# VHH binders against q8kes1, part 4

Target 1, 126 residues: q8kes1
Amino acid sequence: MNLKVKGARDVFEYMKGRIPDETKEHLFVLFLSTKNQILRHETITIGTLTASLIHPREIFKAAIRESAHSIILVHNHPSGDVQPSNADKQVTSILKKAGDLLQIELLDHVIVGNNDWFSFRDHALL

## First folded at step 10 (VHH)

Design v6
Fold by ESMFold2, fold request of step 11:
Structure v6 (fold): chain B 126 residues (1-126), chain A 119 residues (1-119)
Amino acid sequence: as target 1 above (126 residues)
Amino acid sequence: QVQLQESGGGLVQPGSSLRLSCAASGFTFSDYHMHWVRQAPGKGPEWVSSINPSGSYTYYATSVKGRFSISRDNPSKTLYLQMNSLRPEDSAVYYCAKEWEYNSGTYSRGQGTQVTVSS
């Protein structure tokens, strides 16, 4: 069966060994079942994250195709510093609003680094 | 089983200080971010502060930054919140939390400790 995530630490653990090139910034989306099982993940962008490169219709088209109940965003900072940037916050806000409208909840956005993570949900940024 | 027990609340006057403690057991304390969340009567939960597993990064809500200080002692599995220059608006039940649980849609938290700031 697919891995079930209970909270942000499980997301961090899932991403270990799943980032193709840790020297580059990647944004991923995890598609979740009603039981919070990871159905699969998909790479959205590679390179410096900006809000102008994120297209909600593309992400939610994939979510609908997967029959996802909810989604989680994950991205890495190659530096290992997991502090959210303003771009990270802007992307999260845009996708939160789109998900609310479509009733496909954005459960969290988790930034992963070398030995730490940052959860938007845990820190009330969602 | 995860257990979080908060203590150190009380009734104090504006401008006072309090130090909250949270005893943790039933999980590997040093592996998790830890959080303080508060809830006033008739209001929704409000995130207050967080600290990463090593204690090297701390985070604060704008309403408490500069007045509150979060810390942890991993050997004793204890989380702290030093609350200075308390205001009536800080009155709430303060909860210690391990993380947001996606299934329940809320924090994994203790029963809380009451802080009341009143003249």
Scores: ipSAE 0.804, ipTM 0.894, lowest interface PAE 0.7, mean pLDDT 92
Fold by OpenDDE, look of step 10:
Structure v6 (fold): chain B 126 residues (1-126), chain A 119 residues (1-119)
Amino acid sequence: as target 1 above (126 residues)
Amino acid sequence: QVQLQESGGGLVQPGSSLRLSCAASGFTFSDYHMHWVRQAPGKGPEWVSSINPSGSYTYYATSVKGRFSISRDNPSKTLYLQMNSLRPEDSAVYYCAKEWEYNSGTYSRGQGTQVTVSS
């Protein structure tokens, strides 16, 4: 059974135990059905998140392949601080625009840290 | 069923203070980020402030930063918003909101409490 996510907390819970190395920053994409069920997740990059490392083409290629209705971007902060950086905001903006054009909604961007998370949706950044 | 009940609003003069409260029930309060959102007449909803489950992180809109303070008491399932140095532009209905819901595309929120700042 595919797990349904209702909000950012569910995304945080889903990511528990799924980050291979918490000492490194991982960028993930969750592919969602029309019912907000997780169809699949994919690791996009490992390392410092920069806009130059994010390829909307590859993300949405995968989204189309999975027949995703929407996607959620997730990355961890090894420091435990879940405050979004300017790079995080830039990546979110780029993917939001790409998603709008392709009609595959970027539903949320969730930053996960030590026993806490940050949702772009919750904080009116998306 | 999720229930949120705001209180503490009123009519006050500029520069005054108000403290809003929100009584929550029907869900595990301590597991969720909580938010304050406000809506002024003729305007869309505006995010005001958020607090993480433990209360260790607080977030504020630029327009209220330094004047408003969000806090929570998990044992009593209560959310607070201390509003200092109130301005006329702060006038709005203030809503207590649970975490954004992906299905509905909005916050689960209460009925709101009216805050009016006028000389």
Scores: ipSAE 0.871, ipTM 0.933, lowest interface PAE 0.6, mean pLDDT 95
Fold by OpenDDE, fold request of step 11:
Structure v6 (fold): chain B 126 residues (1-126), chain A 119 residues (1-119)
Amino acid sequence: as target 1 above (126 residues)
Amino acid sequence: QVQLQESGGGLVQPGSSLRLSCAASGFTFSDYHMHWVRQAPGKGPEWVSSINPSGSYTYYATSVKGRFSISRDNPSKTLYLQMNSLRPEDSAVYYCAKEWEYNSGTYSRGQGTQVTVSS
């Protein structure tokens, strides 16, 4: 699509109304063009986010298929608390490394909750 | 255009306190997370602290946790950093920063205010 994201707030706004079931944790990947326009998004998993459930192969297979320049991870916390868990950090670290090797940058990881968000990039975790 | 103006820096003794302020304009202040970042001579930028739009969540680097306190006043569009128990290693230029911008690959930040901690 033509929608450009400039920062984490734009990601948060984009995700409003796009989470099918707010009572469940959803992991999304936003595929971005060279101009940081959202090409599309894909639901990767529904349920508790763990490093064992998230394989770089699945995410970057999709990224390559979409010819994405970069990607942004997004997941919601049903509790509303946007603070990242250790599992969130582990998944982010693994995917960051994979992205670097494939030269498809993990641009950010955004957690969305009760009318708020948390950006890994903003908080020096990426 | 985004404008951020820091103030409150100075030369102080170790163990003393300073309170930094940041006047924001050119954007809807209350819609954004705000941050403090510092840079010492010869070193890269270091994230210090962040606060969410409502102020209900605050975040701190491990090096300043328990000593620094971030706060904001949305009506006056002002960001604050209370710095207690200052140490020489806290010496740096302190910048008020808006969210990380994906296109530029950095924070939108002000000109900074110098903080020097020395005996």
Scores: ipSAE 0.900, ipTM 0.947, lowest interface PAE 0.5, mean pLDDT 95
Fold by ESMFold2, fold request of step 11:
Structure v6 (fold): chain B 126 residues (1-126), chain A 119 residues (1-119)
Amino acid sequence: as target 1 above (126 residues)
Amino acid sequence: QVQLQESGGGLVQPGSSLRLSCAASGFTFSDYHMHWVRQAPGKGPEWVSSINPSGSYTYYATSVKGRFSISRDNPSKTLYLQMNSLRPEDSAVYYCAKEWEYNSGTYSRGQGTQVTVSS
């Protein structure tokens, strides 16, 4: 059954047990319905995130294929420190701009660690 | 139902300090990041500060960094904002917030407490 997310804590709870190798950084995208139900998630990258590794056309191609109304980005920091890096902010900005043009909103970017998370939306970075 | 009740606002002179409090109920307070958001007359809402569930990390808007300090007391379900060196531009209604709600596109917040800094 598709899980509904109300806010960033629900995203953090969803990701528990869904990160294949917590020693590595992963970037995921969650594809959401009009009711903020998670349709599915997809791994975008594994390894240190940089802006040069993002492929907006592939992310939004998948979002269109899934008939997603909106998306949420999630990535983990293996260190447990959930503070966003400059690279995290750059990737978020690029995908926000692409989503705004395509009218597939980037609702949030949630960084997850051990027992904590950081939401870009909660901290006015989106 | 989530309930957030802010208090501690008032009319003060520039350079004064105030401490805002927020009493929380209707949710597991220690499970959430908590936030302060303010809104001045004729302006949109402005994020001020955030604190993670354990209180180990704090975050501040550049306009208040070094002057304001956020804290929480999880046993009493209370959020605080210590505001030092207050300026007229800090005048606003200050809201305690639990989380940005994706459905509504806004924070879940209380009714707010008015802070007015003038001479």
Scores: ipSAE 0.797, ipTM 0.894, lowest interface PAE 0.8, mean pLDDT 91
Fold by ESMFold2, look of step 10:
Structure v6 (fold): chain B 126 residues (1-126), chain A 119 residues (1-119)
Amino acid sequence: as target 1 above (126 residues)
Amino acid sequence: QVQLQESGGGLVQPGSSLRLSCAASGFTFSDYHMHWVRQAPGKGPEWVSSINPSGSYTYYATSVKGRFSISRDNPSKTLYLQMNSLRPEDSAVYYCAKEWEYNSGTYSRGQGTQVTVSS
């Protein structure tokens, strides 16, 4: 019953209709099974993304509780421009390092907008 | 199934230009970002360039900015890479890629086309 994600386009499709208030920036984490099925997603922050708002302990506590094999970060840009900011890159770096230590891999960070997305993995930023 | 066929490679002198093409089939081409990735002998793959589904945004590795230009023609399901001012360090097999596949940990790509830049 759970959606299996093969690549970033599937993540973009999953997020359609799942962003509570599209006028605000949200950061989500998707918890994945060993078969890359989305177990569930969780909202991490709402509002302008900064590295100081990210608490790896809380994200990975939830990942362990969910028995997640891996995670994907997703965040939306209300403007529709999906190019990553420096803050987006900093957040990704922090969670990549934490995931590597805990052996819960950060598979990708996908920025979603109006009819487009940007994958960190596709663009060699992960 | 997904099919990607690269062409247009060859042996050229430094400073030359080449245009690579990639014919795509087996998926809805216009729904995906497309990418060029290259691999020199004995090295891992190196991302070169990307273009979003509509073609409105293009992305380049620092090593090729200002020299290479990516484009796409969605009606003909064709991806292009215009390579100008070629250098010996650009020598590699160039691959057309659809996206990074999470299960394999690699790009879904074609068989590649050889580009050799030599005096």
Scores: ipSAE 0.794, ipTM 0.889, lowest interface PAE 0.8, mean pLDDT 91
Fold by OpenDDE, fold request of step 11:
Structure v6 (fold): chain B 126 residues (1-126), chain A 119 residues (1-119)
Amino acid sequence: as target 1 above (126 residues)
Amino acid sequence: QVQLQESGGGLVQPGSSLRLSCAASGFTFSDYHMHWVRQAPGKGPEWVSSINPSGSYTYYATSVKGRFSISRDNPSKTLYLQMNSLRPEDSAVYYCAKEWEYNSGTYSRGQGTQVTVSS
């Protein structure tokens, strides 16, 4: 009975209480089944998100290992402001392309802040 | 069941203003980001604007930024789109939309309201 995510709000709710240190930026990947059930989540990096620190190889290696149908990228902004940075957009674009090639869809990228979130999918950035 | 009902569309001249409304029901309106999307004949859906649950943040497509204004009234569960300085290229069916649904791969949206900008 894995939790199903229907949209970005569900991702936001799932992340509540799961960020070890909200004073630091954490990048997570949610691995999803064909039914959008969360199979597992993994912490990719802790600290400032930069494109150079994100390796599609590692993310999708994990996705394949977990037999994920799709993935959702999630990271928090310690400032509480959920506005995406240019780095966030760059990482998203790279992972989207990689996912398309591997046929493991990047379903969404969700930024979590103070009682709010930002979905790349919802805002036509993905 | 999620229900969204758009209204306020019509035929107007370029440079005019129009205000769209969307009545929402069947879900906790104040908990969700809301969106406007539009679709012109022969074109795919285009994201227009979004607003967060509290209304503290609004987002706009580059094509409408500075001309359109999104707002919401959570007590009445109503979403609005104020469209100023309308252009012919703004002509489309405008849809009120709830968040993107992962299972359906699209926005949950209403029936839409037609906006036509023509001289």
Scores: ipSAE 0.900, ipTM 0.947, lowest interface PAE 0.5, mean pLDDT 95

## First folded at step 14 (VHH)

Design j2
Fold by ESMFold2, last read:
Structure j2 (fold): chain B 126 residues (1-126), chain A 119 residues (1-119)
Amino acid sequence: as target 1 above (126 residues)
Amino acid sequence: QVQLQESGGGLVQPGSSLRLSCAASGFTFSDYHMHWVRQAPGKGPEWVSSINPSGSYTYYATSVKGRFSISRDNPSKTLYLQMNSLRPEDSAVYYCAKEWEYDSHTYSRGQGTQVTVSS
Protein backbone atom coordinates (compact mmCIF):
# COMPACT_ATOMS: atom_id res chain seq x y z
CA MET B 1 0.00 0.00 0.00
CA ASN B 2 1.22 3.46 -0.79
CA LEU B 3 2.03 5.91 2.00
CA LYS B 4 -0.77 8.29 3.04
CA VAL B 5 -0.04 11.94 3.73
CA LYS B 6 -2.29 13.73 6.24
CA GLY B 7 -0.45 17.03 6.16
CA ALA B 8 2.84 18.72 5.40
CA ARG B 9 4.85 16.96 8.11
CA ASP B 10 4.13 13.60 6.47
CA VAL B 11 5.42 15.01 3.16
CA PHE B 12 8.62 16.13 4.90
CA GLU B 13 9.04 12.64 6.43
CA TYR B 14 8.39 10.97 3.06
CA MET B 15 11.19 12.91 1.41
CA LYS B 16 13.80 11.70 3.90
CA GLY B 17 16.13 9.42 1.99
CA ARG B 18 14.42 10.17 -1.32
CA ILE B 19 16.48 13.15 -2.47
CA PRO B 20 19.32 11.81 -4.65
CA ASP B 21 21.81 14.61 -3.92
CA GLU B 22 20.85 16.78 -0.94
CA THR B 23 23.55 19.33 -1.85
CA LYS B 24 21.49 20.39 -4.88
CA GLU B 25 18.05 21.95 -5.19
CA HIS B 26 15.40 19.59 -6.57
CA LEU B 27 11.76 20.17 -7.43
CA PHE B 28 9.55 17.09 -7.16
CA VAL B 29 5.92 16.43 -7.79
CA LEU B 30 3.99 13.83 -5.76
CA PHE B 31 1.00 12.24 -7.49
CA LEU B 32 -1.81 11.44 -5.05
CA SER B 33 -4.82 9.13 -5.04
CA THR B 34 -8.30 10.17 -3.89
CA LYS B 35 -7.24 8.96 -0.42
CA ASN B 36 -4.10 11.14 -0.42
CA GLN B 37 -1.81 8.16 -0.86
CA ILE B 38 1.39 8.86 -2.74
CA LEU B 39 1.21 6.92 -6.02
CA ARG B 40 4.73 7.98 -6.95
CA HIS B 41 6.94 11.03 -7.19
CA GLU B 42 8.87 12.50 -10.10
CA THR B 43 11.82 14.88 -10.27
CA ILE B 44 10.94 18.00 -12.28
CA THR B 45 14.18 20.00 -12.10
CA ILE B 46 17.60 19.84 -10.51
CA GLY B 47 19.37 23.15 -9.82
CA THR B 48 18.17 26.68 -9.21
CA LEU B 49 14.41 26.85 -9.52
CA THR B 50 13.02 29.28 -12.11
CA ALA B 51 9.56 29.63 -13.59
CA SER B 52 11.02 29.27 -17.10
CA LEU B 53 12.04 25.66 -16.36
CA ILE B 54 8.49 24.58 -15.47
CA HIS B 55 6.43 22.80 -18.11
CA PRO B 56 2.87 22.26 -16.81
CA ARG B 57 2.01 20.15 -19.85
CA GLU B 58 4.57 17.47 -18.91
CA ILE B 59 3.67 17.48 -15.22
CA PHE B 60 -0.05 17.10 -15.86
CA LYS B 61 0.50 14.54 -18.63
CA ALA B 62 2.22 12.42 -15.97
CA ALA B 63 -0.55 13.17 -13.47
CA ILE B 64 -3.21 12.00 -15.96
CA ARG B 65 -1.18 8.87 -16.80
CA GLU B 66 -0.99 8.05 -13.08
CA SER B 67 -4.73 8.75 -12.63
CA ALA B 68 -3.75 11.21 -9.91
CA HIS B 69 -6.54 13.01 -8.09
CA SER B 70 -4.21 15.72 -6.83
CA ILE B 71 -0.55 16.71 -6.64
CA ILE B 72 1.90 18.13 -4.11
CA LEU B 73 5.05 20.05 -5.04
CA VAL B 74 8.17 19.42 -2.96
CA HIS B 75 11.33 21.46 -3.14
CA ASN B 76 14.49 21.08 -1.04
CA HIS B 77 16.77 23.86 0.12
CA PRO B 78 20.24 22.40 0.79
CA SER B 79 21.05 25.35 3.09
CA GLY B 80 18.33 24.31 5.52
CA ASP B 81 16.56 27.68 5.12
CA VAL B 82 13.01 26.76 4.19
CA GLN B 83 11.69 30.27 3.46
CA PRO B 84 9.96 30.42 0.08
CA SER B 85 11.65 32.46 -2.63
CA ASN B 86 9.82 34.56 -5.22
CA ALA B 87 10.64 31.84 -7.76
CA ASP B 88 9.03 29.25 -5.47
CA LYS B 89 5.89 31.42 -5.33
CA GLN B 90 5.84 31.92 -9.12
CA VAL B 91 6.17 28.19 -9.83
CA THR B 92 3.40 27.46 -7.31
CA SER B 93 1.07 30.00 -8.94
CA ILE B 94 1.62 28.56 -12.44
CA LEU B 95 0.92 24.99 -11.35
CA LYS B 96 -2.05 26.00 -9.20
CA LYS B 97 -3.69 27.68 -12.21
CA ALA B 98 -3.04 24.68 -14.45
CA GLY B 99 -4.32 22.28 -11.80
CA ASP B 100 -7.48 24.31 -11.24
CA LEU B 101 -8.25 24.23 -14.97
CA LEU B 102 -7.66 20.47 -15.22
CA GLN B 103 -9.34 19.78 -11.86
CA ILE B 104 -6.22 18.06 -10.53
CA GLU B 105 -5.72 20.10 -7.38
CA LEU B 106 -2.36 21.35 -6.16
CA LEU B 107 -2.86 20.43 -2.50
CA ASP B 108 0.35 21.97 -1.21
CA HIS B 109 3.89 23.05 -1.89
CA VAL B 110 6.30 21.89 0.81
CA ILE B 111 9.85 23.20 1.05
CA VAL B 112 12.12 20.83 2.98
CA GLY B 113 15.42 21.29 4.77
CA ASN B 114 17.37 19.09 7.16
CA ASN B 115 15.23 19.62 10.26
CA ASP B 116 12.39 21.85 9.12
CA TRP B 117 9.84 22.43 6.38
CA PHE B 118 7.55 25.17 5.13
CA SER B 119 4.06 24.49 3.83
CA PHE B 120 2.45 26.96 1.45
CA ARG B 121 -0.98 25.65 2.48
CA ASP B 122 -0.32 25.98 6.23
CA HIS B 123 0.76 29.61 5.74
CA ALA B 124 -2.16 30.56 3.49
CA LEU B 125 0.04 31.03 0.43
CA LEU B 126 -2.01 28.42 -1.36
CA GLN A 1 -6.38 12.02 19.35
CA VAL A 2 -5.25 15.61 18.80
CA GLN A 3 -6.63 18.05 21.39
CA LEU A 4 -6.19 21.83 21.32
CA GLN A 5 -7.67 24.08 24.00
CA GLU A 6 -7.58 27.84 23.48
CA SER A 7 -8.03 30.36 26.29
CA GLY A 8 -7.45 34.01 27.18
CA GLY A 9 -10.09 35.70 25.05
CA GLY A 10 -12.41 38.40 26.32
CA LEU A 11 -14.08 41.77 25.80
CA VAL A 12 -11.62 44.68 25.64
CA GLN A 13 -11.46 48.27 24.44
CA PRO A 14 -9.60 49.33 21.28
CA GLY A 15 -5.88 49.77 21.92
CA SER A 16 -5.85 47.08 24.61
CA SER A 17 -3.72 43.95 24.76
CA LEU A 18 -4.65 40.28 25.25
CA ARG A 19 -2.56 37.14 25.52
CA LEU A 20 -4.05 33.93 24.12
CA SER A 21 -2.87 30.46 25.16
CA CYS A 22 -3.38 27.03 23.63
CA ALA A 23 -2.78 23.79 25.52
CA ALA A 24 -1.93 20.90 23.18
CA SER A 25 -2.06 17.13 23.67
CA GLY A 26 -2.38 13.90 21.68
CA PHE A 27 0.58 14.58 19.36
CA THR A 28 4.27 15.42 19.60
CA PHE A 29 3.88 19.20 19.94
CA SER A 30 7.56 19.97 19.25
CA ASP A 31 7.38 18.18 15.87
CA TYR A 32 4.86 20.53 14.28
CA HIS A 33 4.44 24.05 13.01
CA MET A 34 1.69 25.72 15.01
CA HIS A 35 -0.74 28.36 13.78
CA TRP A 36 -3.34 30.90 14.86
CA VAL A 37 -6.41 31.25 12.64
CA ARG A 38 -9.36 33.56 13.29
CA GLN A 39 -12.94 33.69 12.07
CA ALA A 40 -15.39 36.57 12.39
CA PRO A 41 -19.15 35.83 12.19
CA GLY A 42 -20.29 35.29 8.60
CA LYS A 43 -16.74 35.24 7.25
CA GLY A 44 -14.33 32.54 6.19
CA PRO A 45 -11.29 31.63 8.27
CA GLU A 46 -8.29 33.97 8.12
CA TRP A 47 -4.74 32.84 8.81
CA VAL A 48 -3.11 35.07 11.44
CA SER A 49 0.30 33.71 12.43
CA SER A 50 2.57 30.66 12.39
CA ILE A 51 5.67 29.42 14.22
CA ASN A 52 8.01 26.58 13.26
CA PRO A 53 8.74 23.60 15.57
CA SER A 54 11.83 25.11 17.24
CA GLY A 55 10.33 28.60 17.45
CA SER A 56 13.17 30.09 15.37
CA TYR A 57 10.87 31.39 12.58
CA THR A 58 7.64 33.32 13.00
CA TYR A 59 5.17 34.42 10.33
CA TYR A 60 2.38 37.01 10.37
CA ALA A 61 -0.47 38.15 8.18
CA THR A 62 0.03 41.73 7.02
CA SER A 63 -3.07 42.85 8.98
CA VAL A 64 -1.42 41.93 12.32
CA LYS A 65 2.32 42.31 11.67
CA GLY A 66 3.96 44.57 14.23
CA ARG A 67 1.02 44.21 16.67
CA PHE A 68 0.85 40.46 17.32
CA SER A 69 3.60 38.13 18.50
CA ILE A 70 3.44 34.31 18.35
CA SER A 71 5.51 32.12 20.67
CA ARG A 72 5.62 28.55 21.96
CA ASP A 73 6.88 26.64 24.99
CA ASN A 74 7.66 23.11 23.86
CA PRO A 75 8.18 21.59 27.36
CA SER A 76 4.69 22.67 28.45
CA LYS A 77 3.15 22.00 24.99
CA THR A 78 1.70 25.50 24.92
CA LEU A 79 1.26 27.99 22.06
CA TYR A 80 0.78 31.74 22.69
CA LEU A 81 -0.41 34.81 20.84
CA GLN A 82 0.36 38.23 22.30
CA MET A 83 -2.11 40.69 20.77
CA ASN A 84 -1.26 44.38 21.17
CA SER A 85 -2.96 47.54 19.91
CA LEU A 86 -6.21 45.66 19.35
CA ARG A 87 -8.70 47.04 16.83
CA PRO A 88 -12.41 46.34 16.30
CA GLU A 89 -11.55 44.42 13.10
CA ASP A 90 -9.55 41.96 15.21
CA SER A 91 -12.82 40.75 16.79
CA ALA A 92 -13.19 37.05 16.01
CA VAL A 93 -13.01 33.54 17.40
CA TYR A 94 -9.31 32.67 17.55
CA TYR A 95 -8.29 29.07 16.91
CA CYS A 96 -5.06 27.26 17.65
CA ALA A 97 -4.13 24.96 14.76
CA LYS A 98 -1.63 22.14 14.27
CA GLU A 99 -1.56 21.88 10.44
CA TRP A 100 -3.73 21.90 7.35
CA GLU A 101 -5.29 18.44 6.97
CA TYR A 102 -5.36 17.37 3.33
CA ASP A 103 -8.33 15.00 3.78
CA SER A 104 -10.64 17.57 5.36
CA HIS A 105 -9.28 20.67 3.56
CA THR A 106 -9.21 22.47 6.92
CA TYR A 107 -6.83 23.19 9.79
CA SER A 108 -6.73 20.73 12.66
CA ARG A 109 -7.94 23.20 15.30
CA GLY A 110 -9.52 23.59 18.73
CA GLN A 111 -12.90 25.04 19.71
CA GLY A 112 -11.55 28.58 19.81
CA THR A 113 -11.64 31.56 22.19
CA GLN A 114 -13.70 34.70 21.53
CA VAL A 115 -11.96 38.06 21.26
CA THR A 116 -14.24 41.10 21.13
CA VAL A 117 -12.84 44.58 20.71
CA SER A 118 -15.44 47.30 21.19
CA SER A 119 -15.91 50.69 22.68
Scores: ipSAE 0.815, ipTM 0.903, lowest interface PAE 0.6, mean pLDDT 91
Fold by OpenDDE, look of step 19:
Structure j2 (fold): chain B 126 residues (1-126), chain A 119 residues (1-119)
Amino acid sequence: as target 1 above (126 residues)
Amino acid sequence: QVQLQESGGGLVQPGSSLRLSCAASGFTFSDYHMHWVRQAPGKGPEWVSSINPSGSYTYYATSVKGRFSISRDNPSKTLYLQMNSLRPEDSAVYYCAKEWEYDSHTYSRGQGTQVTVSS
């Protein structure tokens, strides 16, 4: 049975041990079922997250391929600081809009750091 | 079962202070971010403040930044919200929340405590 995520903490827990190289920033997408079960996750990019590097087309192509009901964006901060950057916010905004159009909800954006996380949903940024 | 019980609300004058408390039980309090949200009549829920598990990071809505202070005591499983320089627009039911839940698309929250700021 696929793991169900109830909130951002579950996403944080899921991501533990799943970041190949924590010294580098990884952008992941979690594909979720209608029951918020993680179908799978994919690494979208490795490196500094910038809005210009994120293509909604690619993310949602993968989402469609996985028959995802919704997606969660996850990326780690090698610094351990989970504070969202402006770039993080921009990417979130873009993907939110794209998700709305495609009816594949961007359910959350979770930043993972050293034994902490930041959820855009929890903080009313999404 | 997750239980959150808010207290400390009341009727106060503008410019006054209140300190809200939230008693948490039924989950590992120290493992979660905790939040305050509020809802005024006729309005949707509004995020107010958050604090990370260790308390090292605090977050505030623009509308309360500089006036409100969130804190937590993990041993007693209590969340606090110090509200200073209260304004009429701060009037709302204030809820202690565990997290934004993906299933319900809302905060897991208590029953709330009424805060009314009026001259």
Scores: ipSAE 0.909, ipTM 0.948, lowest interface PAE 0.5, mean pLDDT 95
Fold by ESMFold2, last read:
Structure j2 (fold): chain B 126 residues (1-126), chain A 119 residues (1-119)
Amino acid sequence: as target 1 above (126 residues)
Amino acid sequence: QVQLQESGGGLVQPGSSLRLSCAASGFTFSDYHMHWVRQAPGKGPEWVSSINPSGSYTYYATSVKGRFSISRDNPSKTLYLQMNSLRPEDSAVYYCAKEWEYDSHTYSRGQGTQVTVSS
């Protein structure tokens, strides 16, 4: 059965061993069931994150195809510093608005480093 | 079973200081970010402050930055909030929280401790 995530730490643990090249910045989306089980994940971008590289239509097209109830964004910082950048906040805001309209909630955005993570939801940035 | 027990609240005058404590058990305290969240009567919950597992990074809401200080002692499994220069708008029940729980759409938190700042 698919792995259930209860909170941001479970998302951090899920991503261990699932980032192909940790020296590069990756943005992933996790598609979740109504029981918060990870249906699958998908790489959105590789390289420095900018809002111009994010196309909500493609993310939510995939979410609808997967019958996802909600999504989680995951982003690694190769430096290990998990503090959100302005670009991270901008991307999160865009996808939150799109998800609210489509009623496919952006449940969290989790930034992962080598030994730490940062949850947008935990810090009231969602 | 996660248990969080807040203490140190009270009724104080504006400008006073209080130190809140939270005793944690039932989970590996040092593995988690810890948070303070407050809720005033008739209002929704408000995130106040967070601290990462090692205690090396601290985060504050704009409304409390410079007045409140979060800390943790991992050996004793205790989270703290030092609140200085208290204002009437700081009056709330203060909750210690482990993380946002996706299933319940709320923080995993204790029963809270009441802080009332009134003249």
Scores: ipSAE 0.806, ipTM 0.898, lowest interface PAE 0.7, mean pLDDT 91
Fold by ESMFold2, last read:
Structure j2 (fold): chain B 126 residues (1-126), chain A 119 residues (1-119)
Amino acid sequence: as target 1 above (126 residues)
Amino acid sequence: QVQLQESGGGLVQPGSSLRLSCAASGFTFSDYHMHWVRQAPGKGPEWVSSINPSGSYTYYATSVKGRFSISRDNPSKTLYLQMNSLRPEDSAVYYCAKEWEYDSHTYSRGQGTQVTVSS
């Protein structure tokens, strides 16, 4: 299904029922068309997120393969607390820089919890 | 369909307080983070503050922390910004915003209310 996302709440709604094990931290990437339709999502890591686990080459290789115009990062905090950690900010910075170079925009990073989310774009962190 | 109407701006002296209000309609207000964004003449938009749907978390730009307070009343679909200890650099048009719109690359916002702090 090629669902359109208009803003971060749509990303939060999309992720409902799509996190295989909510007790573990997952980082996903959403690949978007020029019309901000979700082409596909892909799991990048499972477990505690650190910047050292992020490999921009692999993420953007997949983005190029999907013909993505832009990407959105999503991850969950099993605690339900959606405030960004230092690791979350570091990961965002790395992928923002890589996306700028490749001209595949990192459109947002959305942290999802049980009943809330946090958008880096909405809060001027991106 | 989304309608946001800001009010409460004015011309004040440094050190004054103002309370901004934003009346919301055309969407489920309690389902969204809400934001205040300001724009001074000749400058780009500046994010000021945000509040989550329940009101349990508030966020502030460094330039306004400790002086401004964001709040919301979900039953009345109203967003507020209490601005204390106003400075000339706070002069701007203040907008309330529902969220960043990915298609337009900007906040979904109202017409704004002018705040002028004369030196």
Scores: ipSAE 0.808, ipTM 0.896, lowest interface PAE 0.7, mean pLDDT 91
Fold by ESMFold2, look of step 14:
Structure j2 (fold): chain B 126 residues (1-126), chain A 119 residues (1-119)
Amino acid sequence: as target 1 above (126 residues)
Amino acid sequence: QVQLQESGGGLVQPGSSLRLSCAASGFTFSDYHMHWVRQAPGKGPEWVSSINPSGSYTYYATSVKGRFSISRDNPSKTLYLQMNSLRPEDSAVYYCAKEWEYDSHTYSRGQGTQVTVSS
């Protein structure tokens, strides 16, 4: 049964135990159904997040292959500090624009740490 | 069922201070970020401030940073917004919010409390 996400806390809970090496930054994409159920997730990059490492074509190719209605970005900060960086904001902006054009909505970007998270949507950054 | 009840609004002079409160029930308050969102007549909602579950991190919109202070008391399930140096552009209905709901594309929020800064 696919897990339904109602808001960012559910995304944070889903990612517990699903980050292969918490000492490294990972960027993930969650592919969602029309009912906001997680179809699956995919690791996009490992290492410090920069806009130059993000290829919207590959992300949305995967989203189309999965028949995703929408997507959520998730990444971890190994430090546990969940404050968004300028790079995080730039990546989010790029993927939001691509999603709007393709009509596959970027619902949120959730940064996860040890015992906290930060939602771009909750903080009006998206 | 989630219940959020804002209070403490009113009519004040420019430069005044005002303290808003929000009583929460129907969910585990200490498990969630909490938010203040405001809406002036004829405008869309504007995010104002957020606080993480423990209260260790606070976040502010540029327009209120340095003037407003968010806090929470987890034992009493209460969220606060201290508003100092109020300006006419701060006039709005202020809402306490639990989180953005993906299904509805909106914040889960209360009925709001009116703040009017007279000119």
Scores: ipSAE 0.818, ipTM 0.906, lowest interface PAE 0.7, mean pLDDT 92
Fold by OpenDDE, fold request of step 20:
Structure j2 (fold): chain B 126 residues (1-126), chain A 119 residues (1-119)
Amino acid sequence: as target 1 above (126 residues)
Amino acid sequence: QVQLQESGGGLVQPGSSLRLSCAASGFTFSDYHMHWVRQAPGKGPEWVSSINPSGSYTYYATSVKGRFSISRDNPSKTLYLQMNSLRPEDSAVYYCAKEWEYDSHTYSRGQGTQVTVSS
């Protein structure tokens, strides 16, 4: 049975133990069913998140491949500080627009850090 | 079952202060970020403020930053919103929220408390 995520806390809990190297920034995409069950997650990139490194083509190619109803973007901050950077906001904005056009909703963007998380949805950034 | 009960609203003059409270039950309060959202007549819900589980980080909408202060008491499972220098545009029903729910695409929130700022 696939795990259902109801909100950002569930995403945070899901990510526990799933980041291979917390000293490096990992960008993940969670692919969700119509019932917000995690179908699969994929590591998109390892390293500093910048808008130039994240192309919607790659994210949504994977989303379509997985027949995802929606996606959640997740990345960790090695510093432990979960506050979003300008780059994080830019990437989120781009992916939101792309998701809207493709009708694959970017449901949330969750930043995970030291025993804390930041949800773009919860903070009205998405 | 999640229960959120807001209180402390009222009719006040511009420049005055109010302190809202939210009593939470039915979930592990200390494990969640908590939020205040407000809704004015004819408008959609507006995010106001958030606080992380430990209280070490607080977040504010640009419209209330410097005037409002969010805080929490985990032992009593209570969320607070200190509202200073109130303005007429702050008039709304204020809701305590647990999180933005993925199923409903809405904040899980209480019944709300009315705040009216008028001269």
Scores: ipSAE 0.915, ipTM 0.949, lowest interface PAE 0.5, mean pLDDT 95
Fold by OpenDDE, last read:
Structure j2 (fold): chain B 126 residues (1-126), chain A 119 residues (1-119)
Amino acid sequence: as target 1 above (126 residues)
Amino acid sequence: QVQLQESGGGLVQPGSSLRLSCAASGFTFSDYHMHWVRQAPGKGPEWVSSINPSGSYTYYATSVKGRFSISRDNPSKTLYLQMNSLRPEDSAVYYCAKEWEYDSHTYSRGQGTQVTVSS
């Protein structure tokens, strides 16, 4: 059975043990069903997150391939500090707009750090 | 079942202070971020403040930063919001929330407590 996520805490718990190298920043996309079950996750990039490295075309190509109803972005901060950067906000904004056009909702963006997380939805940034 | 019970609201004059409380039950309080949101008549819900599980990080909306202070007591499962220098535009129903829920697309929240700031 696919795991259902109810909120950002569930995403945080899901990511435990799934980051190959916590000393490096990883960007993941979770593909969700209509019931918010994780169909699949995919590693998008490894390294410092910049808007230029994120390709909405590739993310949503994968989302369509997986027949995803919605997606969640997840990335870790090697520093352990979960505060979002301006780059994080820019990437979120771009993908939000793309998702709206394609009618594949960007449901949340979750930053994972040292025994803590930050949800863009929880803090009204999305 | 998740239960959130807000209290401490009331009618006060501008410049006054209020302290809101939220009693939580039905879930592991110390495992979750907690939030305050407010809703004024004719407006949608507005995020006010958040605090992480340990209390080491607090977050505030620009409109309340420097005036409001969020805190929590995990042993008693209680969330607080100290509101100082209140303004008429702070008037709203204030809700305690566990998280933004993916199914309902809104905060899991209690019944709320009314805060009215008026001269």
Scores: ipSAE 0.914, ipTM 0.948, lowest interface PAE 0.5, mean pLDDT 95

